# VH-VL binders against Uncharacterized protein C28H8.2, part 18

Target 1, 141 residues: Uncharacterized protein C28H8.2, of Caenorhabditis elegans (q09243)
Amino acid sequence: ANFISDPRSMFPKMVRTKNAFHFLQYFMGTFRRMFRNKTEMIEHFNYYDDQVKGTDCHIQEELDFARFKSYFDRYTRTHYNPEIRIIFAIMTKDSSHMTVEFHVTSQSWFGFEDHFHMIIRAVNDENVGWGVRYLSMAFNC
Short names: E, the ipSAE of ESMFold2; O, the ipSAE of OpenDDE; V2, 0.75 times the mean of E and O plus 0.25 times the DockQ between their complexes.

## First folded at step 8 (VH-VL; framework fv_bepranemab)

Design p5 (from n6 with light chain I97T L99F; at its last look DockQ between E and O 0.60; V2 from the best seeds 0.00; counts 0 for: pae O 3.5 > 2)
Fold by OpenDDE, look of step 8:
Structure p5 (fold): chain C 141 residues (1-141), chain A 119 residues (1-119), chain B 112 residues (1-112)
Amino acid sequence: as target 1 above (141 residues)
Amino acid sequence: EVQLQESGPGLVKPSETLSLTCTVSGGSFSGYYIAWIRQPPGKGLEWMGTISYSGSTNYNTAVQSRVTISVDTSKNQFSLKLSSVTAADTAVYYCARSPWYDILTFDYWGQGTMVTVSS
Amino acid sequence: DIVMTQTPLSLSVTPGQPASISCRSSQSLEHSDGKTYLYWYLQKPGQSPQLLIYEVSKRFSGVPDRFSGSGSGTDFTLKISRVEAEDVGVYYCMQGTHFPLTFGQGTKLEIK
C-alpha cells in the first residue's frame, strides 16, 4: 500500500545545496544515526518533500506520512546495528532526479535478524536542492 | 481484517506433548512476529515465546527447555509444542501478532484455545 | 525476571466516576535507548486481551481518550477519567524493557 502526504506538513525552508553525492551520504548517515541515537527521525524526514509518497509491501491500508513516520520510528527504536547495502544509485544526466535502492539488515531487541528493501527517488529543486519525492519499503519481503 | 485462530486438542495427558497451531488469515504474514501467551484459569498472563517471520525464536526461560515454536509459511501457520506437560500447564493458550515495526506490541490476538492437562 | 505488582487487584466503580490502577516494577523499566516499555492491556469478559496503552502513555489506535497512562522508572498508573460499562474486565500491565516479558497480576474492574 501507499501512503499519502500529510496535507498539514510543511516543506522545510532549509536550503539543500548539496550535490547528489553529498545528499546521499547525509541521508544514509542520518539513517544510521536513527538506529543508534533513536532521536534522528525528525531530522531525517526534514529532507522529504511534503508530497512524498511511499509504499510498504506489508501494509494493507494506505497511510498518511505521519503514521508512516511513527511506524518507522518504532522500527528504529526496536532495531540495532543496521547494515546498509546500496544496490544501485542512478541519476539523470541533467541531475534532476536520482533513484536509490538499498537493502538494510538489522537486529531486533529479541535478537532476530530483520531486513527491508527501500527505494527512494530524490528530486533536485532549483531553489531548495535535493529532496526525497518518493519512497517504497518492503520489510522481509 | 487480520484474524488469528488457535487450534489443537483440548485435552492432553500428563507427560505428553501439547501441540497447538495458530492460523493467520486476512492480512500479511511475512515480516511480522507471532507470540504465544497462556493464561491459567483465573490467573494472569504468561508470555511463552515469540517467533519471527524468518523463524528466529525467543523463549521465556521458565518454559524454554520444553517449548518449541515453529512457522510454516506455506500454510500461514505457527506451531507451539510444549513437552512433558503437567497440571500446571492447564491454560487458555493465545497466539498474538506483533507488527513488523514493534515486536512488543500485540495488536491482534486469537480467541484462545483451552487446553486441559488431565489423566 | 521483572516482577510487576498491580494495586488494587479489584475495584468497583460507579459509572461516570474515575478509576486508577497502579503498577510497580521490581526494577526500572527505562531502557538504555531512553524509552520505557510499559504496556497496559484490557481483557474483557470472555474475550482476548487487547492493547490499551504502549510505552507508558501512548494510546493504541481506537482507544478512547478517557484512558491515560503515566509514570516513570518503577511506578506507573493507568487512569480512566469516566468509567463506562464497556470498561469492565481485567487490566494487565506488561513490561517489555527486560527479557522475558512479564505481566502484572491483573486488576479486575467492575461496575457498581
Scores: ipSAE 0.073, ipTM 0.730, lowest interface PAE 3.5, mean pLDDT 85
Fold by ESMFold2, look of step 8:
Structure p5 (fold): chain C 141 residues (1-141), chain A 119 residues (1-119), chain B 112 residues (1-112)
Amino acid sequence: as target 1 above (141 residues)
Amino acid sequence: EVQLQESGPGLVKPSETLSLTCTVSGGSFSGYYIAWIRQPPGKGLEWMGTISYSGSTNYNTAVQSRVTISVDTSKNQFSLKLSSVTAADTAVYYCARSPWYDILTFDYWGQGTMVTVSS
Amino acid sequence: DIVMTQTPLSLSVTPGQPASISCRSSQSLEHSDGKTYLYWYLQKPGQSPQLLIYEVSKRFSGVPDRFSGSGSGTDFTLKISRVEAEDVGVYYCMQGTHFPLTFGQGTKLEIK
């Protein structure tokens, strides 16, 4: 079948897109939708490689897939009305890597508008298409 | 890791203003919200209010007419002022933090400071 | 304000036996996003509160797996599968679905 087995998941993952524009549209669309409920979180994280690594400027250690999923699960618990927009996007000439900076805005439970920047490095995997390999998050830093 | 320590006078006279400080150590506080939560002797917990890094505040309606929470970034400190105190304001006062990605989860609390309102 | 009512207010448990603490809210804690913002804290004797459970059933980092949370709507339960001496203290539920944040009155757990 078209599905890729993932030993970390109960469900087979769908093959992603190899089109960079579609990836960015789907990534942003699923990002906004994961704020609706926990089930939509799974759909967003289908665009993250299982070996994803990254940072948060308030956490000294390197973060992995499980830690990022936990962070966003916790963030979406108390934030609403998300907006995400591209600040810049850079792609290698061979269309195998891209770096994208997003600005994320949401309304906090306290009624404040919260902002952070998110930088991803995505890789166009020959078997599954575009996926996030590295993620850096910066809140007030 | 960011840590919290409350300080202030242990005794305040009725009708005066209670003034407490929460000092942040172990790193930048820019990744945290700070809440003030109090506990009258032998009783439960009451959330008083929360302040963001930028100084925006949100107060419990029960105390909002008397409470002011502020931040002094030059001292790495948060302040609580509660005006017109009575014996009912006698409590242990805690500052507690929540991370920016989980703002209702108080994952670290200061040791607390006891404030007695008495003549 | 949402009233959080805990039962029992006090319990004594033989070491190694289970314990169960109930928390009932005056209004549903299910948010329109389908999530429920119900938390459990433990205040050990002479200490500050510490987080045990967030979002009904999720254990906070370092919390032993003998602690579990469950429930929905207005009815929630914290369960300790085998009580140990270190579990003594006062347990509080807290809701974050509705403004303002409110805590239950507490349940004191003692070893007998």
Scores: ipSAE 0.349, ipTM 0.717, lowest interface PAE 3.2, mean pLDDT 86
ESMFold2 (binder alone), look of step 8: mean pLDDT 91; pTM 0.933

Design p6 (from n6 with heavy chain D102E; at its last look DockQ between E and O 0.35; V2 from the best seeds 0.00; counts 0 for: pae E 5.7 > 2)
Fold by ESMFold2, look of step 8:
Structure p6 (fold): chain C 141 residues (1-141), chain A 119 residues (1-119), chain B 112 residues (1-112)
Amino acid sequence: as target 1 above (141 residues)
Amino acid sequence: EVQLQESGPGLVKPSETLSLTCTVSGGSFSGYYIAWIRQPPGKGLEWMGTISYSGSTNYNTAVQSRVTISVDTSKNQFSLKLSSVTAADTAVYYCARSPWYEILTFDYWGQGTMVTVSS
Amino acid sequence: DIVMTQTPLSLSVTPGQPASISCRSSQSLEHSDGKTYLYWYLQKPGQSPQLLIYEVSKRFSGVPDRFSGSGSGTDFTLKISRVEAEDVGVYYCMQGIHLPLTFGQGTKLEIK
């Protein structure tokens, strides 16, 4: 099934890739760069569907695009030196869906080191390419 | 919303180990840091150490050789252990929260628990 | 260790009058990120400390605007424009730039 990018999104979408390897490379690259400034953060959220939903271990209700953007905006202002690694990636036989687990590490002030796992489910839309549809986080859990 | 509750024995003998627990409830989608801060009767505040939810710690050098702060995320609990206590360790012990997005800004404090070191 | 020195250590104020508390640090509290990590806490009688001010001058949620903070470098001030009965307690400054985190000695505010 097709989804439609919302043109009224706070973060206008750039053209995405239909190549899974390039999507992961860009997703991880923009993830690292969003810690540098707000413009780079907008670029990273280009890879999230406007209807993205997800969970966090501390929150019972589903989270949406605005809530994820808000939390990452705060996280990137207080953390630096991000590292992101793929733990596993599984793609459906028709290459229309993938599930990827990442391990993320970063530092806060005074040398505290934090880490979390992040699982995405991404959909390869015929018209726009790969986008994150669902995000599950174990952030500081 | 966010609540912190200290618990522990209240009376500890000299040379023994003081052991306290801080239970944290409520929160946002992200974690936080927990500090232990003590206040001897009639005196000011002394930061003892801070721990992240992932277990990373920093301690006050004044107590560093005697203090261990730990976290049990399955129980949503943070622990303070202070070994070889003396009368100078008599104090109200607080745990305090710093949100991950405003590091070391202690916005929520427990009510404190009094620990007396006495024979 | 950064030493935080408060003056005065005690104030007695009639309601409606201003109060001013000074805090001096032994080293600059300015960070390379452009922020200054100076905090003010109030400990009311029989209660735990509560946050009033962070980053020198930013009021924490729910703190009345009669509280204001100012200063830079090593010299900082908390002002209460018109003291009320509920402002009674001990005020502490704290620095959050270098470990160990350190507090001032406290300033006890009483009503005359």
Scores: ipSAE 0.055, ipTM 0.655, lowest interface PAE 5.7, mean pLDDT 84
Fold by OpenDDE, look of step 8:
Structure p6 (fold): chain C 141 residues (1-141), chain A 119 residues (1-119), chain B 112 residues (1-112)
Amino acid sequence: as target 1 above (141 residues)
Amino acid sequence: EVQLQESGPGLVKPSETLSLTCTVSGGSFSGYYIAWIRQPPGKGLEWMGTISYSGSTNYNTAVQSRVTISVDTSKNQFSLKLSSVTAADTAVYYCARSPWYEILTFDYWGQGTMVTVSS
Amino acid sequence: DIVMTQTPLSLSVTPGQPASISCRSSQSLEHSDGKTYLYWYLQKPGQSPQLLIYEVSKRFSGVPDRFSGSGSGTDFTLKISRVEAEDVGVYYCMQGIHLPLTFGQGTKLEIK
């Protein structure tokens, strides 16, 4: 596998599944669980590289992992009943990279219906397994 | 720099409808909530209502029957209408923004616009 | 509605000295999600309110570290370790756990 990340940079330093299908299922599962538990879901973020970078269409600066984690945690605490629709999931022939786009609809505290679009790029480390390297989030933009 | 600016008539007659507009500039529009908050002279703050980017609203029950908040995404504008005004509605009216990740945090405020209800 | 009660309503502080403002809610502001929805705002003379503290103790971006928030349940405190001239204004606590959002009466801080 052609991975671009150092296994030591994976957060946390744990072995993840090398099966792309299981990774996606678990990722989405923990994603939903964050909304239900209303607590920080460390298990979900275990699948992120601590060097992950991302963008939000409403934020001019590039997001680092810490900032994204904080923002998303706050979002999940204030929203309920997420409906997740996977738009596409594409994997390279050598199973080294995966791009997933999904749309999320949820309800906020006061009954507002909100939605956002997210694209994640996952990399398959031969030693650690699949992990998210990049993300792009578009909250109604 | 994100800026919110309230605009509208500074004088409204009793029983008429107060109409204000909040214009957002210098930043994203669609990923935020907008709240209207007013402050009578020399008094505290009163939350009137909040509107989402999708147009969903919630109101303070104290003014719900008279308040309408709306959004025009094409103009980056939010509107407040308060019907059947009385002297008690004399106040500085603020629009304030809350980000999508923290809908209860008012991070940016307009300068406020004074509205006086008088005959 | 949740009633927010601030004390004192006014205080005069010598520059460099500490200040403390209390805010009490008529019911707990702690949510089942583990968060406590208490906010502090400052309205400087002739200006609009500005966010200081969110969720009891988290400083908003750009807020000096001389400002700190603490408390739990129904009792909350805003502290200024060393009051400066620029800290003059009216401080408001706000609850966001239940609609309608409600503010305290405000505490006017002046410099001696």
Scores: ipSAE 0.430, ipTM 0.826, lowest interface PAE 1.6, mean pLDDT 87
ESMFold2 (binder alone), look of step 8: mean pLDDT 90; pTM 0.932

## First folded at step 9 (VH-VL; framework fv_bepranemab)

Design q1 (from p1 with heavy chain Y53H; at its last look DockQ between E and O 0.72; V2 from the best seeds 0.56)
Fold by OpenDDE, look of step 9:
Structure q1 (fold): chain C 141 residues (1-141), chain A 119 residues (1-119), chain B 112 residues (1-112)
Amino acid sequence: as target 1 above (141 residues)
Amino acid sequence: EVQLQESGPGLVKPSETLSLTCTVSGFSFSGYYIAWIRQPPGKGLEWMGTISHSGSTNYNTAVQSRVTISVDTSKNQFSLKLSSVTAADTAVYYCARSPWYDILTFDYWGQGTMVTVSS
Amino acid sequence: DIVMTQTPLSLSVTPGQPASISCRSSQSLEHSDGKTYLYWYLQKPGQSPQLLIYEVSKRFSGVPDRFSGSGSGTDFTLKISRVEAEDVGVYYCMQGIHLPLTFGQGTKLEIK
C-alpha cells in the first residue's frame, strides 16, 4: 500500500528512483556510507516513515526508530568494511510494497568478524517514491 | 532475567593454571560479547580480554601470553584459563557482557569469584 | 596504555549535597568518528560493578537523572546533584578508545 500522507509532508522521507532495483542499490549505498563515514544514520538515511518500527532477535520489545538508530549508530562506529548481500527481495504485483533481506558481514575494531541479517519493508508512493516503513535486525542469529 | 555466574576453584597454587567458567542465562549469547575483568583485593579493575560467540578473542597484552578465553555455545558457557599464576593473580574475577551494538560497554556483570594464589 | 587518573580517590558527602568526581586520561578519548569513549561504573559495597554512564554523558537505563557526565578530550567529570545513601561505593571511569581497555583507580564515595 502507498503512503496515505500528503506527498509534500513525506519529502524528504521518500526517495524517487528509477525502479525498485535502483532503490535497493541506493539503500545499499547509503548503508555502506554509514560504515565508511562513521556518521549518524540520520545524516544518510532520511527516507523513512517517522513511525517506522523494528525488531532485533535479541530484544523482546519492539524498537522505535530512535532506539534502532541509537543501536545501529553505535554498531557502525565500531565496525568496518561491510559486505552486503541481498538474500531475497519480493515485491507486490502493483509495486507498492517490497520486502528485502540483507546479509551483512563486517569486522569490528576488536578484530571480530560479525554478521547480521536485516529485513526492510519499503513502501512505494507513486508520486514521491520509496520509503522504508519497517526494519528488523538479527545480529549473529 | 539476565544472569552471569562465575565458578571455579577459589584456591590455586603458584605456577599452576587458574580455570574459571562463566555461565550465562536470560539472554541470547550470539547477541553479546563476553569479557573477563579482574580486581585484586582493594585495587581497581583490569580488563583481561573479550570473546565473541564465534570464539574469536582479543586479549590484554599484559596477560596475553598466559590467558586463554574460550566459549561453549552449547552450554552457554565461556571459560578463562590463566597459566603460570603468581600471587599477583589473586583477585576477584568477573565475567561481563557487552551488547552487539557496543562492544566497549559492560552492561551486566557476574557476581565475581574470588581466586587466591597461595602455596 | 592509556592511563586513567581519578581525583579525588575518596570523597565524603553529606546526604543531599552534590558530589563531583574527576577523570583524566593520558590521551584524548575523542575518536575520529566524533564520539568520545569514556564510561563510568559504580561498584557498590559487596557488589559487582554496574554501568552508569557511557560515551561521556549518556545515562544507562535505570540510572537516576541525578547522575550526569560531562567533559571532552582528556578531562571528564561525573556529577551527582544530590547524593543518596544508595550512591555509596567506588566509582570507576574507563576508556575504550584504545586497547587495552583501562580503568581509573576508583573513587570511594562515603556518606558523612
Scores: ipSAE 0.775, ipTM 0.905, lowest interface PAE 0.6, mean pLDDT 91
Fold by ESMFold2, look of step 9:
Structure q1 (fold): chain C 141 residues (1-141), chain A 119 residues (1-119), chain B 112 residues (1-112)
Amino acid sequence: as target 1 above (141 residues)
Amino acid sequence: EVQLQESGPGLVKPSETLSLTCTVSGFSFSGYYIAWIRQPPGKGLEWMGTISHSGSTNYNTAVQSRVTISVDTSKNQFSLKLSSVTAADTAVYYCARSPWYDILTFDYWGQGTMVTVSS
Amino acid sequence: DIVMTQTPLSLSVTPGQPASISCRSSQSLEHSDGKTYLYWYLQKPGQSPQLLIYEVSKRFSGVPDRFSGSGSGTDFTLKISRVEAEDVGVYYCMQGIHLPLTFGQGTKLEIK
């Protein structure tokens, strides 16, 4: 696969898929695998826009790409047995925008079941392909 | 602003039950784990147990037969009960929180409350 | 239970000079995921503990860059490049790889 640098990114990215089902399969698959090692975490974030923004109901500051990577790096250190499933997906007729809600579960280091909802907004950019532009997390909210 | 505040009796008699509360403000319990950690005089820190947002608990095996940690979210309080206390339970007792994204870091602590077990 | 042993138990440092605190664990704190579960806390006089370092070497928010952590396996070090008066207190290491969570016995740092 050929890599085309995203002009809004700090790092080179591979060419992203323009197929919505492949994007979702990749997103969910790499999400589960990032709990195994750092290389898989890098692969999960390949489809995030470097300028991605978002929120969490427990964190008042707007979250950015670096903050999301940092939080998930720490989260995956102390959680295991992840599961992720789609609750709903809404896409424009031209397949240029989608909103997807996921339900995520995992087991914590203390043996407790943790879960959260994750809502992404993704855009199928003409030059780059599907990328996550916004991410909202709702940890037990 | 995030605050945790322990309260309870300063003096407890041997064989009684020690009861403490931790009153929290500035954050929602649902996004955090809450731990009780104690410090005997002149000694180091001892983790006693942690409670999840759903009320699930994990206790230090050294005290698990005597400790109960619980939460009342309607009052922004959680509690520690330690039964059958002895002089060895004399300590400063802290409550501390850990965030959902890093449950092994205690990012905010209460000021602590001293409990002395004495006749 | 994993025993955490700190050395020295006490030290006095001239202001502006470096300090080094060691922490040894009875078992490796390295997990197969590639992470190491070693933390440092400071308890200033009359205060509750505060987090300084997580994951061996990562400074918590607001911690001055004169604090640095290092180490691997069972041997870890906290360094203060230039000790200031506000750094006095008791330093604790903690392991988080296995329950129960356990702390070192503490290292008291004083200004001389």
Scores: ipSAE 0.621, ipTM 0.830, lowest interface PAE 1.4, mean pLDDT 87
ESMFold2 (binder alone), look of step 9: mean pLDDT 91; pTM 0.926
ESMFold2, look of step 10: ipSAE 0.565; ipTM 0.815
ESMFold2 (binder alone), look of step 10: mean pLDDT 91; pTM 0.925
OpenDDE, look of step 10: ipSAE 0.494; ipTM 0.844
ESMFold2, look of step 11: ipSAE 0.012; ipTM 0.658
ESMFold2 (binder alone), look of step 11: mean pLDDT 91; pTM 0.925
OpenDDE, look of step 11: ipSAE 0.748; ipTM 0.900
ESMFold2, look of step 13: ipSAE 0.559; ipTM 0.816
ESMFold2 (binder alone), look of step 13: mean pLDDT 90; pTM 0.922
OpenDDE, look of step 13: ipSAE 0.455; ipTM 0.838

Design q2 (from p1 with heavy chain S30T S98T; at its last look DockQ between E and O 0.57; V2 from the best seeds 0.00; counts 0 for: pae O 3.4 > 2)
Fold by ESMFold2, look of step 9:
Structure q2 (fold): chain C 141 residues (1-141), chain A 119 residues (1-119), chain B 112 residues (1-112)
Amino acid sequence: as target 1 above (141 residues)
Amino acid sequence: EVQLQESGPGLVKPSETLSLTCTVSGFSFTGYYIAWIRQPPGKGLEWMGTISYSGSTNYNTAVQSRVTISVDTSKNQFSLKLSSVTAADTAVYYCARTPWYDILTFDYWGQGTMVTVSS
Amino acid sequence: DIVMTQTPLSLSVTPGQPASISCRSSQSLEHSDGKTYLYWYLQKPGQSPQLLIYEVSKRFSGVPDRFSGSGSGTDFTLKISRVEAEDVGVYYCMQGIHLPLTFGQGTKLEIK
């Protein structure tokens, strides 16, 4: 597959689909696979715009790409067996924006079941396709 | 400001139950685990167990038959109970937290409370 | 249980000189996910332990650059490039690859 490299990104970008169904499938598939190892994690983060911004209910500061990636890289190395449930996925009438809420349940190193949910907003860029622009995370909130 | 503070009796008689409380503030503890770690006088650190917000626990096998860790969310408190204590249980007892994004690091610790087991 | 062995148990260092503390584990701390689960803590006199280093070499927030960690497999090292008075205390390594979590015996660093 072809990809677009952007100097603002620390990871190679992949040419993204403009098909909303395929984006959701690829995003969720790579999300699940990033728990396996670092190589698979790189694939997942290629679906995020380098200007992505977000929040977490336990952290007051705004999360940027670097912070989100750092936190999730650490999280996925101490959690395993993710189960993902999509709560909703909605798209604007012009197919330019998508909002997705999903829940993740995983097992921690201590054997505990942990839960968090995410809300993402993705934008369908004419040149590169669907990419995540905003996210919100909530760990046991 | 993140704070953890241990409290409990300084002296416990042999064969009795040691009971400690860790009061937390300055963070939403639902995003964190709490561990109990002890340090016998002049010795190193021993992890006793960890508890999640939901009350799930994992204990060090060395003490699991005698230890109970619990949480009271209405009071922002975690507790440690250690039954049938002996002189070997004399130690400073700490509570410590691990953040949701890295549950194997103890990033904040309480001040510790000394417990002596003596007749 | 994984046994963590530190050497030396005591170290006396002239201010401004480097210090090196070794930690050896009874089993590899490398995981198939590509990470190595070794951590360093410092307990200053009269204080609770504080996190210095996570995942072998990553400094925790606010930890000075003079602290560095290295190693792989079963052998790990904490280095202080230039010891300062505030660095006195007992240093502990910890493994997080298998439960129960276990600590080394500690290395007491003193200024001479």
Scores: ipSAE 0.487, ipTM 0.799, lowest interface PAE 2.2, mean pLDDT 86
Fold by OpenDDE, look of step 9:
Structure q2 (fold): chain C 141 residues (1-141), chain A 119 residues (1-119), chain B 112 residues (1-112)
Amino acid sequence: as target 1 above (141 residues)
Amino acid sequence: EVQLQESGPGLVKPSETLSLTCTVSGFSFTGYYIAWIRQPPGKGLEWMGTISYSGSTNYNTAVQSRVTISVDTSKNQFSLKLSSVTAADTAVYYCARTPWYDILTFDYWGQGTMVTVSS
Amino acid sequence: DIVMTQTPLSLSVTPGQPASISCRSSQSLEHSDGKTYLYWYLQKPGQSPQLLIYEVSKRFSGVPDRFSGSGSGTDFTLKISRVEAEDVGVYYCMQGIHLPLTFGQGTKLEIK
């Protein structure tokens, strides 16, 4: 279920880290844990805005959080041994916003090697920390 | 509109190589797997193999020694080659897609193409 | 290989009456991820197979609600609450948990 919430009220949903780099490490760690444990996204990513939108380059319609979660959960459930690499990261001067692109390679349970690009937009609140506002997934795009 | 279309010779001689092409349109195959499934006349369905957009393949062990599936990304085409054919390889051959992001399998099929193995 | 066994292999149904098809697998189709990878397809006369049900009970897009799937482990059932003329064809169950993917023999549904 999606809830409309003020970003300032996301605490403790937001994550306090030492800096943006540490947040990315935290994010990647959570990401890997999903692939390892085969658990749902919502069980691990508690620092996502529930209004997060998602896209896939092969899907014309923008995905709401619930729909994206289902697709992402399917991928993590059926793939193993993710290799996550940051392609680029850009942050605003005031460190309030960050855009990061990941490249992920993994093996499916059928033995196929797959990869995707993921772009996230994260926001930083001085009082509550970092959270993800938007993400896109481009499977083999 | 999602479309898959099989094409190739409808007649192949015994011991020769069956060669078919699957042309896809209406979607980007880079987000999907493509499978070949055949159906002998009046019989059931047999999965032959699946290929990913990257060219990785999995084959049915029943035909793996004779089957080769490949992709031509420049043409949006997938190919099936089955060597040393016999009458047992007479069937309608289908290509079908499987989306990566869903549990669904073979959500769209081609119309199929009949291949008869005969002297 | 996982063997899929359907029963009956054929049935004739009066329009408006219900139909039931059984599918059994030689081993469990339940994965450690909690999902059960059983699929149902319909091949109408002169056409390609089309997806009806995925993961035992989920209807594919455009599939009428008169179709329902149930079951667990190794025993599965496809039900049609009210058979219509357009439901004529051969129904196949398929397992997607292990390679090679394997289908049942098919069940031919005809109208009386």
Scores: ipSAE 0.096, ipTM 0.725, lowest interface PAE 3.4, mean pLDDT 87
ESMFold2 (binder alone), look of step 9: mean pLDDT 90; pTM 0.923

